VH-VL binders against q58483. Designs and how they scored, part 12

Target 1, 193 residues: q58483
Amino acid sequence: MKVIGISGSPRPEGNTTLLVREALNAIAEEGIETEFISLADKELNPCIGCNMCKEEGKCPIIDDVDEILKKMKEADGIILGSPVYFGGVSAQLKMLMDRSRPLRIGFQLRNKVGGAVAVGASRNGGQETTIQQIHNFFLIHSMIVVGDNDPTAHYGGTGVGKAPGDCKNDDIGLETARNLGKKVAEVVKLIKK
Short names: E, the ipSAE of ESMFold2; O, the ipSAE of OpenDDE; V2, 0.75 times the mean of E and O plus 0.25 times the DockQ between their complexes.

## First folded at step 4 (VH-VL)

Design a15 (framework fv_anetumab; at its last look DockQ between E and O 0.72; V2 from the best seeds 0.00; counts 0 for: pae E 13.6 > 2)
Fold by OpenDDE, look of step 4:
Order: sequence, then structure tokens, then C-alpha cells
Structure a15 (fold): chain C 193 residues (1-193), chain A 123 residues (1-123), chain B 111 residues (1-111)
Amino acid sequence: as target 1 above (193 residues)
Amino acid sequence: QVELVQSGAEVKKPGESLKISCKGSGYSFTSYWIGWVRQAPGKGLEWMGIIYPGDSDTRYSPSFQGQVTISADKSISTAYLQWSSLKASDTAMYYCARSPLYWDSWYDAFDIWGQGTLVTVSS
Amino acid sequence: DIALTQPASVSGSPGQSITISCTGTSSDVGRYNYVSWYQQHPGKAPKLMIYDVSNRPSGVSNRFSGSKSGNTASLTISGLQAEDEADYYCSSYTSDSTYVVFGGGTKLTVL
């Protein structure tokens, strides 16, 4: 069993990365293999709507997206993390989402477990709306969406930070992230029985 | 236009208190960080600290923690740097500067600078 | 505190390209893409020339460019002009990501 965590933050070691890693740490503690991926250092280009992927099964754009999609396809669970940009996901994550169309052919992510992490500048700064966008993505891929585990039990990992590293001191954020990891691990194990 | 205007030059003696100001205009004052940078005569730039006027979140460099106080009055779009007891070593040019906060990201870059306030401390 | 290392001085002739380095560690410059460069003329406030390693603010000449490799960020000035003579400072977040540090500065002389 393997769960990958992807940070859509333009910062390779920002608050989003911190919370995604926290979730992955919780998963690792459950004996599941984990891998972290940052989009910060990746070459990502937007979908151009050419629909070649529908015809050929592959995107004609040559960049780092294909390798990431491969990892997504091979994983049993996927955690997507994003900073809150205008109440939604970062451009980096959105590009990956949009470019994931090849995986919708045959629903290659079907029944994989999806979890979401969002980090905003304030406690009510768009974390939920951002998570909703990620959940929509999972649903569109026919995945199984989970929230953070009890006792927090809401929509996923939600952190607050204005500067890099701030989430280290966000106990609530860290707890929700870990509980997300625990929930993902639990559901992955249930499915793999 | 966007600008930061700082208070005038100060001549003080050791042990005296001082509060200098930085007023922002032409932009939403509560949406950007205001940082303070020290530059001793003939020396380089030193990052002192920064404040977000929107919620008064304040961060200090370890070197300046407890040595100065950074504050802001958002009602008049003004940030402050103050000393309770000046030292001769506090003699320097002090700049305030704006740093953007985009979404959840604090940028280290100061895109707008004040003209500087020269503080001279001598017996 | 983290110290960012810059050469004390660099020089070049008009029309040449020069590069100023800013060396940190894997915990600061190497870790974040938050490196800024400032130009400061004598008696003037610093001016932002580059942010996020390689981005230029509006109004900054395209002769100024930034890059990063490993733990070293670089400012390159092409087509060197007399007015480019100034002090240049780099900055970055520190390892604990709670505060910013400046480099020691580099004096650029146009010969």
C-alpha cells in the first residue's frame, strides 16, 4: 500500500508542504508507504484544450506532469495540498488537476482514497472552499473522498500561516493534518482487504 | 501613488526613548506587511522585524527581539519603531518598507521603501 | 543568524555583463525560492530589483536578471551602464522561516 502527498504550493518547504508531510507521517506510522511530491520545482504547463488525450490517451505537452500522473495512478491514496489562492487552489495544483484528463480515460483513479489539505492566512480564509475544489477533483475522478478523522472530523487538513513555518505553531492545523492521514490510512486498509 | 513617508531625523542621547513613524498611502495599509530595516553608517542592511497592520502580527529578528518594539495604528495607516532606552550603537538610518501578503504567502521582498529616518545617538 | 555571503565588490566596463553571487545554505537559499535583490545608490533607499529568485518588478530594466543554483543565488546585470554603479544586497528567509536576512552587500563599480 502506498499513499502519495502532493503539495501545490510554489514554496517547496512552505506551510502546505509542512501539513502534507504531517499527514503523510501519520500514514507512515500506520505502516503504509508514503511519498511526498512538491510541485514547486516542477515544470508545469496548463491544459490547452486540444483534446488529444481523449483521442490518443496521452497529453501532447512534454513536462513533469506525466511522471506525477504515473505516481498518482500507482498510489492507493492521494493527498493534495494547496495554499488558499483567491478561495481556491494554486495555479500549480490547478494545472496538475486540469492535466489529469488522461487518467479519467477508463477512470484510472477510481476508488483510490483522496484527502485534501489547505493553508490560508486566516482561520476562515478559504480553507474549506479550497478543499471543496480538491474534493470535486477527486469526485470527478470517481475516487473515495475522506475528511480528517475524529475527534476533529471535518473536511481535511486546515492550517493557518502568513509566513513559512507558521504552521509549526498551528496546533489545530497539525492535528487536522494528522487526523486526515489517519483517516486516509484507515480507509486504504479497508479497501485493500 | 503608493508611498511610505517616514518621520524626520532624530538626534538623541543615550538612555532616551524614541518612537519613529512610517505612514503608508495609496494602497490598503492593512493588507501588506511593514518591515523595518537598519543601516548603520557605512554598513549593510539589517532586517529588524515586520508587522501586519491588519491584525498586528509582529515578527522580530532574533538580534532585535526585546531591543525594539514594532507597532502599527491602522486607523492612520502608520507603523512605528520605538526604543525604550537608546544606545550609541543605535545610530543608523532606519527604513520602513512594504512587503506583500498574497493569499497565505508572506513575501520577503520589500517592493516599496520609505525615504529613511536618520537616528543619531551621542552623548 | 544565517549569513548570506556576497562578494565585497565587483567591477565591469560599460556594455559588459557582471554577476553577483549570494551564497547561503540548504536551509535558506537552497530551500526557498524567496531570494530578493536590492539596489542602493549612495544616500538613497534600497530599490527592489528582483524577487522570488528571478522575477522583476514592473519598471525594473530587463538588463537585471536573477537565478539560483544549489545554495547560491545570482544577480546578473547585462549591458552594464554607469547608473548601475551601486551597492547590491540579496535577502532570503532564514532556516527557521520566521525572519529575513540580508547579504553583506556588494559594491559594483563601473569602470
Scores: ipSAE 0.027, ipTM 0.595, lowest interface PAE 5.8, mean pLDDT 91
Fold by ESMFold2, look of step 4:
Structure a15 (fold): chain C 193 residues (1-193), chain A 123 residues (1-123), chain B 111 residues (1-111)
Amino acid sequence: as target 1 above (193 residues)
Amino acid sequence: QVELVQSGAEVKKPGESLKISCKGSGYSFTSYWIGWVRQAPGKGLEWMGIIYPGDSDTRYSPSFQGQVTISADKSISTAYLQWSSLKASDTAMYYCARSPLYWDSWYDAFDIWGQGTLVTVSS
Amino acid sequence: DIALTQPASVSGSPGQSITISCTGTSSDVGRYNYVSWYQQHPGKAPKLMIYDVSNRPSGVSNRFSGSKSGNTASLTISGLQAEDEADYYCSSYTSDSTYVVFGGGTKLTVL
């Protein structure tokens, strides 16, 4: 059993990364292998709408996206995290999402567990709208979507931070990320029985 | 034109209070951090603290925590630095500076600086 | 105490390239990409030259470039000109107290 966490932040060690790592730490405590992937140090290019992946089963653009898609295919659970950029995901995460069509061929993510994390500059500052974009991505891939576990039970990990590292002092945010991880671990164990 | 205009030079005695100002114009004052930087005569730059006028989120360097008060009045687009009791070692040039913010983080760059306020504290 | 170490002075001749170093630790320069560089002429306020390690603000000459390796950031000035003579400061954000520190400054002399 394996869960990967992907941070869509353009910065390698920002607040989004902190919350994704907190969720993965909670999953690792449940005995599940975890892997963290940052998009900040990846070569990413936008989808060009060529439709070649439908015919060939892979994208003709050669960059770091293909390795990430392979890891997503092999995982049992996927956590996607993003800073809130204009009420939605970062361009970096959107590039990965748009380029994920090879995995929708044959629905290779079917029934994998998906959880979402978002960090904004203020509480209720677009975290939930960003999480909904991530949830939509999971639903279109026929995945199982979960939110954070009780007692915080909402839509996923939601953090607040203006400066890098601010989320270390966001006790509420850290708790939601950890509870998301607990819920992902619980459901992965259930479906793998 | 985006600018920060600071109040004029001050000559004070030890133990006196002081409040200096930094007025922003040409931009949305509440959408940017305002920081304060000290430069003692012939010395380097020292980061003192910063305020986000939109919600008054205020942060201090450990060296200046409890030594000064940073505040803002967003109705007049003005940030302040104040001392309750000046020391001779407070003699320095004081700059205010602006830092942009995106939604998910603050970054450490000051893109616009005030002209500086010289504070001299002597017996 | 968090400190960023810069050489006290560097010098170069017109047309040469020079590099100014800024050495921190794994908890600041080595941890985050939040390094900036400022130029300060005598009697003037500092001016931002580089932010986020390597980005130039609009209006800053492409003769100025920044980089980082490990715990050391570098400012490189190519095609050195007389007007480049100034003090240069690096800065870095740290996560342990959510504040910024400046380096001690480097005086650049154009020979």
Scores: ipSAE 0.000, ipTM 0.533, lowest interface PAE 13.6, mean pLDDT 89
ESMFold2 (binder alone), look of step 4: mean pLDDT 91; pTM 0.942

Design a16 (framework fv_anetumab; at its last look DockQ between E and O 0.04; V2 from the best seeds 0.00; counts 0 for: pae E 11.1 > 2, placed apart)
Fold by OpenDDE, look of step 4:
Structure a16 (fold): chain C 193 residues (1-193), chain A 120 residues (1-120), chain B 111 residues (1-111)
Amino acid sequence: as target 1 above (193 residues)
Amino acid sequence: QVELVQSGAEVKKPGESLKISCKGSGYSFTSYWIGWVRQAPGKGLEWMGIIYPGDSDTRYSPSFQGQVTISADKSISTAYLQWSSLKASDTAMYYCARGEWEYLYYFDYWGQGTLVTVSS
Amino acid sequence: DIALTQPASVSGSPGQSITISCTGTSSDVGRYNYVSWYQQHPGKAPKLMIYDVSNRPSGVSNRFSGSKSGNTASLTISGLQAEDEADYYCSSYTSDSTYVVFGGGTKLTVL
């Protein structure tokens, strides 16, 4: 069993990455293999709507997206994390999402477990709306969407980062992230049982 | 307070194996990256690689990929740097350092360094 | 191999202000605000002086400041003191094959 965590932050390590990794740590503690991926250092290009992927099963654009899609396909669970940019996901994450169309051919992510992480500048600063975008993505891929585990059970990992490093001291954020990891691990195990 | 304590100086011969250590304390060891930096005598700093002890995610500089192995034992809050076969050119001071949680690309706390001398 | 370019040495008198440059490329210094500066005294481990181009860690003197323009980052030390004599290294995240790259270092001499 393997779960990958992807940070859509433009920084290789940031508050978003912090929470995604916290979720992965919780998953690792459950004996599941984990891998972290940052989009910050990746060459990502937007979808150009050419529809070649629907015809040929592959995107004609040559960049780092294919490798990430492969990892997504091979994983049993996927955590996507994003900073809150104007109530939505980062451009980096959106590009990955948009370029994931090849995986809809045959629904290659079908029944994989999806979890979402969002970090905003305030506690109610768009985390939920950002998570909703991620959840929509999972649902469109016919994945199994989960929230964070009880007792914090809501929509996923939600952190507050007003300044660099803030999430280190966001106990609520860290807890929700860990509980997301626990929930993902639990559901992955149920499916693989 | 945050502290990184490295193992003592090593004197080795070419071809020998070596594993040096870096123990972290005063913080959550599994929540921060640990990096290794080489400094040859009279030379500058070289980024070797990093490890995230929480999930053992390890990343190497291309220059050091396959040349060394970075690992960690989170049960004892210790990171390791090891060689299977030392070369004379491996003679250097080796520093471990903590990557700040928010920014992977800078090191806010450093070990005292481990001097490795490789000579015939 | 990727490297950041620093002057080999700089010097100044006590009380003066000096600047150390760190020149990279559009793949590192020019692309990101992920520049850090380290101070290293002889026989000692490096010390973080500046991160994220211009931020100072707690305990670092406000005499140290950082900036960036284009592909060049700069460390400025105002009110130069004898204890500032050390080697200084810049670093930056890079989108190339390595995550972090260091500059060649600059020896600062206080006259």
Scores: ipSAE 0.005, ipTM 0.507, lowest interface PAE 10.2, mean pLDDT 92
Fold by ESMFold2, look of step 4:
Structure a16 (fold): chain C 193 residues (1-193), chain A 120 residues (1-120), chain B 111 residues (1-111)
Amino acid sequence: as target 1 above (193 residues)
Amino acid sequence: QVELVQSGAEVKKPGESLKISCKGSGYSFTSYWIGWVRQAPGKGLEWMGIIYPGDSDTRYSPSFQGQVTISADKSISTAYLQWSSLKASDTAMYYCARGEWEYLYYFDYWGQGTLVTVSS
Amino acid sequence: DIALTQPASVSGSPGQSITISCTGTSSDVGRYNYVSWYQQHPGKAPKLMIYDVSNRPSGVSNRFSGSKSGNTASLTISGLQAEDEADYYCSSYTSDSTYVVFGGGTKLTVL
């Protein structure tokens, strides 16, 4: 069993990364292999709408997206995290989402467990709207969407931070990220029994 | 037209209190960080701290934590740097400067400076 | 006093290129891409020349460029002009608490 966590933050050591890693740590404590991927140091290009992936099963654009898609295909669970940028995901994460169509051919993500993380500059500052954008991505890929586990049970990991690293002092946010990880791990174990 | 206008030069004795000001205009005062930078005579720049006037989030360099107070009055678009008891080593030029919301780690506009002289 | 090491002075002739170094640690320059450079003429406030390692704010000449390798950031000034004579400071975000440190400054002399 394996769960991959992807941070869409343009900042490699930022708040989104902290929360995604916290969720993965909780999953690893349940005996599940984890892998973290930051989009900050990846070469990503926007989808150009060519539709060639429908015919060929992969995107013709040569960059880091293809390797990330292979890792997503191999995982049993996927955590996507993003900073809140105007109530939605970062451009980096959106590029990955838009480029993910090869995985929808044959619904290669079907029934994988999806969990979402978002960090905003203020509490209730667009974390949930961003999480819902991520959830829509999971639903379009026919995945199983989960939120954070009890006792924080809501929509996923939600953090608050203005500067890189601020979330290390957001105890509530860190707890939601851990509880998301616990829920992902629980559901992955259920479907892989 | 972004402008930061600081209060005038001060001559003080050790032990006295002081509050200097930085008035911002030409932009949304509550949407940007205001920071303070010290420069002792003939010396380099020292980052003292910043405030986000929108919610009063205030942060200090470890070297200045507990040594000064940074505050803002958003109703008059003014930030302040305050000492309760000045020391001779506080003699310096003090700049205020503006940082954009996501970029608190650099300053794009600077005030003209306030020279503070503390001597017996 | 300072977390970032800069040479005390550099010099160059008009038309030449020069580079000013700013060496920090893996906790600041090496960890973050939040390095900035400021120019300060005598008696004047500092002016932002470079942010985020290599970005120029509007109104800054393309003769100024920035880069980073490992724990060292660099400011390069090409086509030196007399008005470039000034003090230059780097700054970097740190690993703990949200604060910034400046380098000790470099005096650029145009010969």
Scores: ipSAE 0.005, ipTM 0.583, lowest interface PAE 11.1, mean pLDDT 90
ESMFold2 (binder alone), look of step 4: mean pLDDT 91; pTM 0.934

Design a17 (framework fv_anetumab; at its last look DockQ between E and O 0.47; V2 from the best seeds 0.00; counts 0 for: pae E 10.1 > 2)
Fold by ESMFold2, look of step 4:
Structure a17 (fold): chain C 193 residues (1-193), chain A 122 residues (1-122), chain B 111 residues (1-111)
Amino acid sequence: as target 1 above (193 residues)
Amino acid sequence: QVELVQSGAEVKKPGESLKISCKGSGYSFTSYWIGWVRQAPGKGLEWMGIIYPGDSDTRYSPSFQGQVTISADKSISTAYLQWSSLKASDTAMYYCARDLYYDSWGYAFDIWGQGTLVTVSS
Amino acid sequence: DIALTQPASVSGSPGQSITISCTGTSSDVGRYNYVSWYQQHPGKAPKLMIYDVSNRPSGVSNRFSGSKSGNTASLTISGLQAEDEADYYCSSYTSDSTYVVFGGGTKLTVL
């Protein structure tokens, strides 16, 4: 069993990374293999709408997206994290989402467990709308969407931070990220019974 | 032109209060962190703290927490560094500086004030 | 607390390349690409020479370059000139509540 966590932040080593790693740590404590992937150091290009992936099963654009899609295909669970940019995901994460069309061939993400993380500059500052955008991506891929586990149970990991590392001081945010990880681990285990 | 202009040199006695200023011009004052850096005579640079004037979010180095107050008055584009009771060990050059990025936390100061020399002696 | 270690002094002859090191830890230089370098001539305010490890602000000579490996950042000055004689400080963001720390400074002497 394996769960990957992907940070869509364009900034190196930031608050989104903190929360995604916190969720993955909770999953690893349940005996599940984890891997963290940052989009900040990847070459990503937007989808050009050519539809060649429908015919060929692979996007013709040569960059780092293909390797990331292969890792998503191999995982049993996927956590996506993003900073809140104007109430939604970063451009980096949106490029990955748009480029994920090859995985819809045969619904290769079917029944994988999806969890979302978002970090904004203020509490209730677009984290939930950003998480909803991530949830929409999971639903379109026929995935199983989960939020954070009790007692924080809502829509996923939500953090508040401006400076890199600020989320180390966001005890509530860290708890939601850990509880998201616990729920992802629980559901992955249920599916593999 | 983007600049930071600091108040003039100060000569004080131990126990006196002091508030020095740093006025920003030529940019959106409320959109950038502004920090304070101390340089004791013949010594290196010490990061004291920063403020985001837009919401007054203020962060201090642990060694300066409770020793000084950093504040800003955004209506006059001015940041302040303040002591309630000066010590001889506060004798130093004090610089204000603007962070390079809009809200990037003071690791890359691209615009510096000219410095304010504070001398505290009996 | 967290400190960035720089050599106290370095020297070089005109036209040579010189490198100044800045060694931190996995909580700062090794963790973040938020490393800057400042030049300070006597009696003057510091000037930003390099930020984000290797980026050069507008108006800074391309003789100045930055890099890092592991927990150590480096400032390299090629084609050393007399006006490069100054004090040089590194700085880094940290993962604790210190936020930013400066190195102790390096006096560069052009022989």
Scores: ipSAE 0.007, ipTM 0.600, lowest interface PAE 10.1, mean pLDDT 90
Fold by OpenDDE, look of step 4:
Structure a17 (fold): chain C 193 residues (1-193), chain A 122 residues (1-122), chain B 111 residues (1-111)
Amino acid sequence: as target 1 above (193 residues)
Amino acid sequence: QVELVQSGAEVKKPGESLKISCKGSGYSFTSYWIGWVRQAPGKGLEWMGIIYPGDSDTRYSPSFQGQVTISADKSISTAYLQWSSLKASDTAMYYCARDLYYDSWGYAFDIWGQGTLVTVSS
Amino acid sequence: DIALTQPASVSGSPGQSITISCTGTSSDVGRYNYVSWYQQHPGKAPKLMIYDVSNRPSGVSNRFSGSKSGNTASLTISGLQAEDEADYYCSSYTSDSTYVVFGGGTKLTVL
């Protein structure tokens, strides 16, 4: 069993990364293999709507997206994390989402477990709307969406931070992230047994 | 155009107080962190601290914590650096600079003020 | 205090490529891709040349490029020109103290 965590933050080691890693740590503690991926240093290009992926099953754009999609396809669970940019996901994560169309052919992510992490500058800074966007992505791929585990059970990992490292002091954020990891691990195990 | 304009050169004596300013224009002042950087004569750059004018969240370098006060008045798009009691060792050029990233602290500064020279001597 | 180590000076002839190194630790340069490079001409404010290890701001010549390996970041200037003569500073975030640190600076002389 393997769960990958992807940070859509332009920061390779920012608050989003911190919370995603926290979730992955919780998963690792459950004996599941984990891998972290940051989009910060990846070459990502937007979908140009050419629909070649529908015809050929592959995107003609040559960049780092294909390798990431392969990892998504191979994983049993996927955590997507994003900073809150205008109530939504970062451009980096959105590009990955948009470019994931090849995986929708045959629904290659079907029944994989999806979890979401969002980090905003304030506690009510769009974390939920951002997570909702990620959840929509999972649903469109016919994945199994989960929130963070009890007792914090809501929508996923939600952190507050303006500067990198701020989430170290966000106990609520850290707890929700860990509980997300626990829930993902639990559901992955249920599916794989 | 986006710019930061700093107050003029200062000549002070040890023990005196001082407050210098940095005014931003051409952008949303409350949405970018403003940092202060010291450069002693003939020396390198020193990061002093940074402030988010939107809520006045302020962070200091350990070396400057308690030595200076960074503040901002968002109503006039101005950031401040002040000393309660200057030392001769405070003689330096002081730059304000805007953090590159919107509504975030990115540790990179893309817009710089022209600098304020502060000379402290007996 | 944490310091980033740069060579005191480097030199090159017009048209050559030169590289300036910036060595930190596993708590700063080695940990984060938050390395920035600044150019400073005498009597002028610093100018951002590279951010996040290898990104160029708008208006910065493509002759300037950045990279990182381990705890060492590098600024490379290709096609060296007279106007490139300046002081260059690297910077990075430090996880131990959660602040920004600058290198000691490198004086670039164009021969």
Scores: ipSAE 0.022, ipTM 0.625, lowest interface PAE 5.5, mean pLDDT 92
ESMFold2 (binder alone), look of step 4: mean pLDDT 93; pTM 0.949

Design a18 (framework fv_anetumab; at its last look DockQ between E and O 0.06; V2 from the best seeds 0.00; counts 0 for: pae O 11.1 > 2, placed apart)
Fold by ESMFold2, look of step 4:
Structure a18 (fold): chain C 193 residues (1-193), chain A 124 residues (1-124), chain B 111 residues (1-111)
Amino acid sequence: as target 1 above (193 residues)
Amino acid sequence: QVELVQSGAEVKKPGESLKISCKGSGYSFTSYWIGWVRQAPGKGLEWMGIIYPGDSDTRYSPSFQGQVTISADKSISTAYLQWSSLKASDTAMYYCARLPYYYDSSGWDAFDIWGQGTLVTVSS
Amino acid sequence: DIALTQPASVSGSPGQSITISCTGTSSDVGRYNYVSWYQQHPGKAPKLMIYDVSNRPSGVSNRFSGSKSGNTASLTISGLQAEDEADYYCSSYTSDSTYVVFGGGTKLTVL
């Protein structure tokens, strides 16, 4: 069993990374293999709408997206995290989402567990709308969407931070990320057993 | 035409209070951090603290916590640095500087715009 | 009191390249890509020359470049000119309760 966590932040080692890693740590404590992927240092290009992936099963654009899609296909659970940019996901994460069409051929993500993380500058500052964009992506791929586990149970991991590392002091946000990880682990185990 | 304009030079005695100002113009004042940096005569730059005027989130260097007060009045786009009781060792040039802020970002770029400085001299 | 380590002075002749080092720790320069460099001429406010390790603000000459390896950042000035004679400070983000740390400064002399 394996769960990957992907940070869509354009900046490495920031608050989104902290929350995604916190969720992955909770999953690892449940005996599940984890891997973290940052989009900050990846070459990503937008989808150009050519439709060639439908015919070939692979996008013709040569960049880092293909290897990330392979890791998503191999995982049993996927956590996507993003900073809140204008009430939604970062452009980096959106490019990955738009380029994910090869995985929808044959619904290769079907029934994988999906969890979402978002970090905003203030509490209730667009985290939930960003999480909903991530949830929509999971639903379109026929995935199983989960939020954070009790007692925080809402939509996923929600953090607050203005400066790098601020989320280390966001006890509420860290708890939601841990509880998201616990719920992802629980559901992955339920589906496999 | 982004600029930070600081209040004029001050000559004070030990034990007196002082409040110096930094007025921002040409940009959205509440959308950037404003930091304060000290430079003693012939010495290097020393960070004192920073404020986000949009919500008054204020952070101090441990060396200055409890020693100064950083505040802002967003209605007049002005940040302040204040002492309740000056010491001779407070004699220095004081700069305000702007730090870019990214909404929901984990970024921390650099001080891109600096005020001209306010010279504070504390002596008898 | 908390400072990144810079050489006290460096010198070079016009047209040469010079490099100024800035050594921090795994809690600042080694952890984050938020390293900046400032030029300060006598009696003037500092001016931002490099941010995010290697980026130049608009209006800064491409003779100025930045890099980082491990816990050490570097500012390189190529094609040295007389007006480059100034003090240079590095700075880094750190989240270990100080947030901002400056280097001690380097005096560049153009011979």
Scores: ipSAE 0.090, ipTM 0.698, lowest interface PAE 7.0, mean pLDDT 91
Fold by OpenDDE, look of step 4:
Structure a18 (fold): chain C 193 residues (1-193), chain A 124 residues (1-124), chain B 111 residues (1-111)
Amino acid sequence: as target 1 above (193 residues)
Amino acid sequence: QVELVQSGAEVKKPGESLKISCKGSGYSFTSYWIGWVRQAPGKGLEWMGIIYPGDSDTRYSPSFQGQVTISADKSISTAYLQWSSLKASDTAMYYCARLPYYYDSSGWDAFDIWGQGTLVTVSS
Amino acid sequence: DIALTQPASVSGSPGQSITISCTGTSSDVGRYNYVSWYQQHPGKAPKLMIYDVSNRPSGVSNRFSGSKSGNTASLTISGLQAEDEADYYCSSYTSDSTYVVFGGGTKLTVL
């Protein structure tokens, strides 16, 4: 069993990474293999709507997206994390999402477990709306969407960070991230049982 | 209490392999990065690399990339630094240290807990 | 490789205030509030004294303070005491190589 965590932050190591890793840590503690991926240092280009992927099964754009999609395909669970940019996901994450169309051919991510992490500058700063975008992505891929586990059970990992590193002091955020990991692990195990 | 305990001093010859250890206790080992820092005799601190035991994500400084291997066994809360072939220039004190989080712009990038150090002497 | 520049040595008398500088570039110290300071006594492991430019860990004397201006971070030790005699190292994240670098270290002598 393997779960990957992808941070859509333009920062390779930041608050989003912190929470994604916290979730992955919880998953790892459950004996599931984990891998973290940051989009910050990746070459990502936007989908150009050429629809070649529908015809050829793959995107004609040559960049780092294909390798990430392969990892997504191989994983049993996927955690996507994003900072809150204007109530939505980062451009980096959105590019990955948009470029994931090849995986929708045959629904290659079907029944994989999806979890979402969002970090905003305030507690109610768009974390939920950002997570909703991520959840929509999972649903469109016919994945199994999960929230954070009890006792915090809501939509996923939600952190507050006004400045880089702030999430280290966001106990609520850390807890929700951990509980997201636990939930993902639990459901992955149920499926793979 | 939180502490890092490193393996004992090593006396080796050039060409020999070596693996030293750093065991953490008193905290969630998988939730913190572990870093390795080299200090040659009479010299300054050198950042070698870090590992996140939770998922084994490992980062090296350019100077040490390919020169050493950093690993961890979370089941026993232990991080490792190893050489496949030691050189005389590897003679140094090696510290492991805990890094709460690794951030690229600001935040807690500091090693807040240090091991006692492992002296590695490589000589013919 | 990016290097942080520290003075080789500084000295002061008991009770005085001294400052140790750590100069980087606009790609590290100048760009991020990601500077730490470590104290190291002979034969001992380094000790974290300051993180995030100006924050003190629990247990660190308030005589130690940190600041930054431009590409230079500074460690100030007020009310200098004999026990403060040690080597001090700054560190910072480097955006260019995505790793942490240490300064060359500064030997503080209490006269």
Scores: ipSAE 0.007, ipTM 0.507, lowest interface PAE 11.1, mean pLDDT 91
ESMFold2 (binder alone), look of step 4: mean pLDDT 89; pTM 0.924

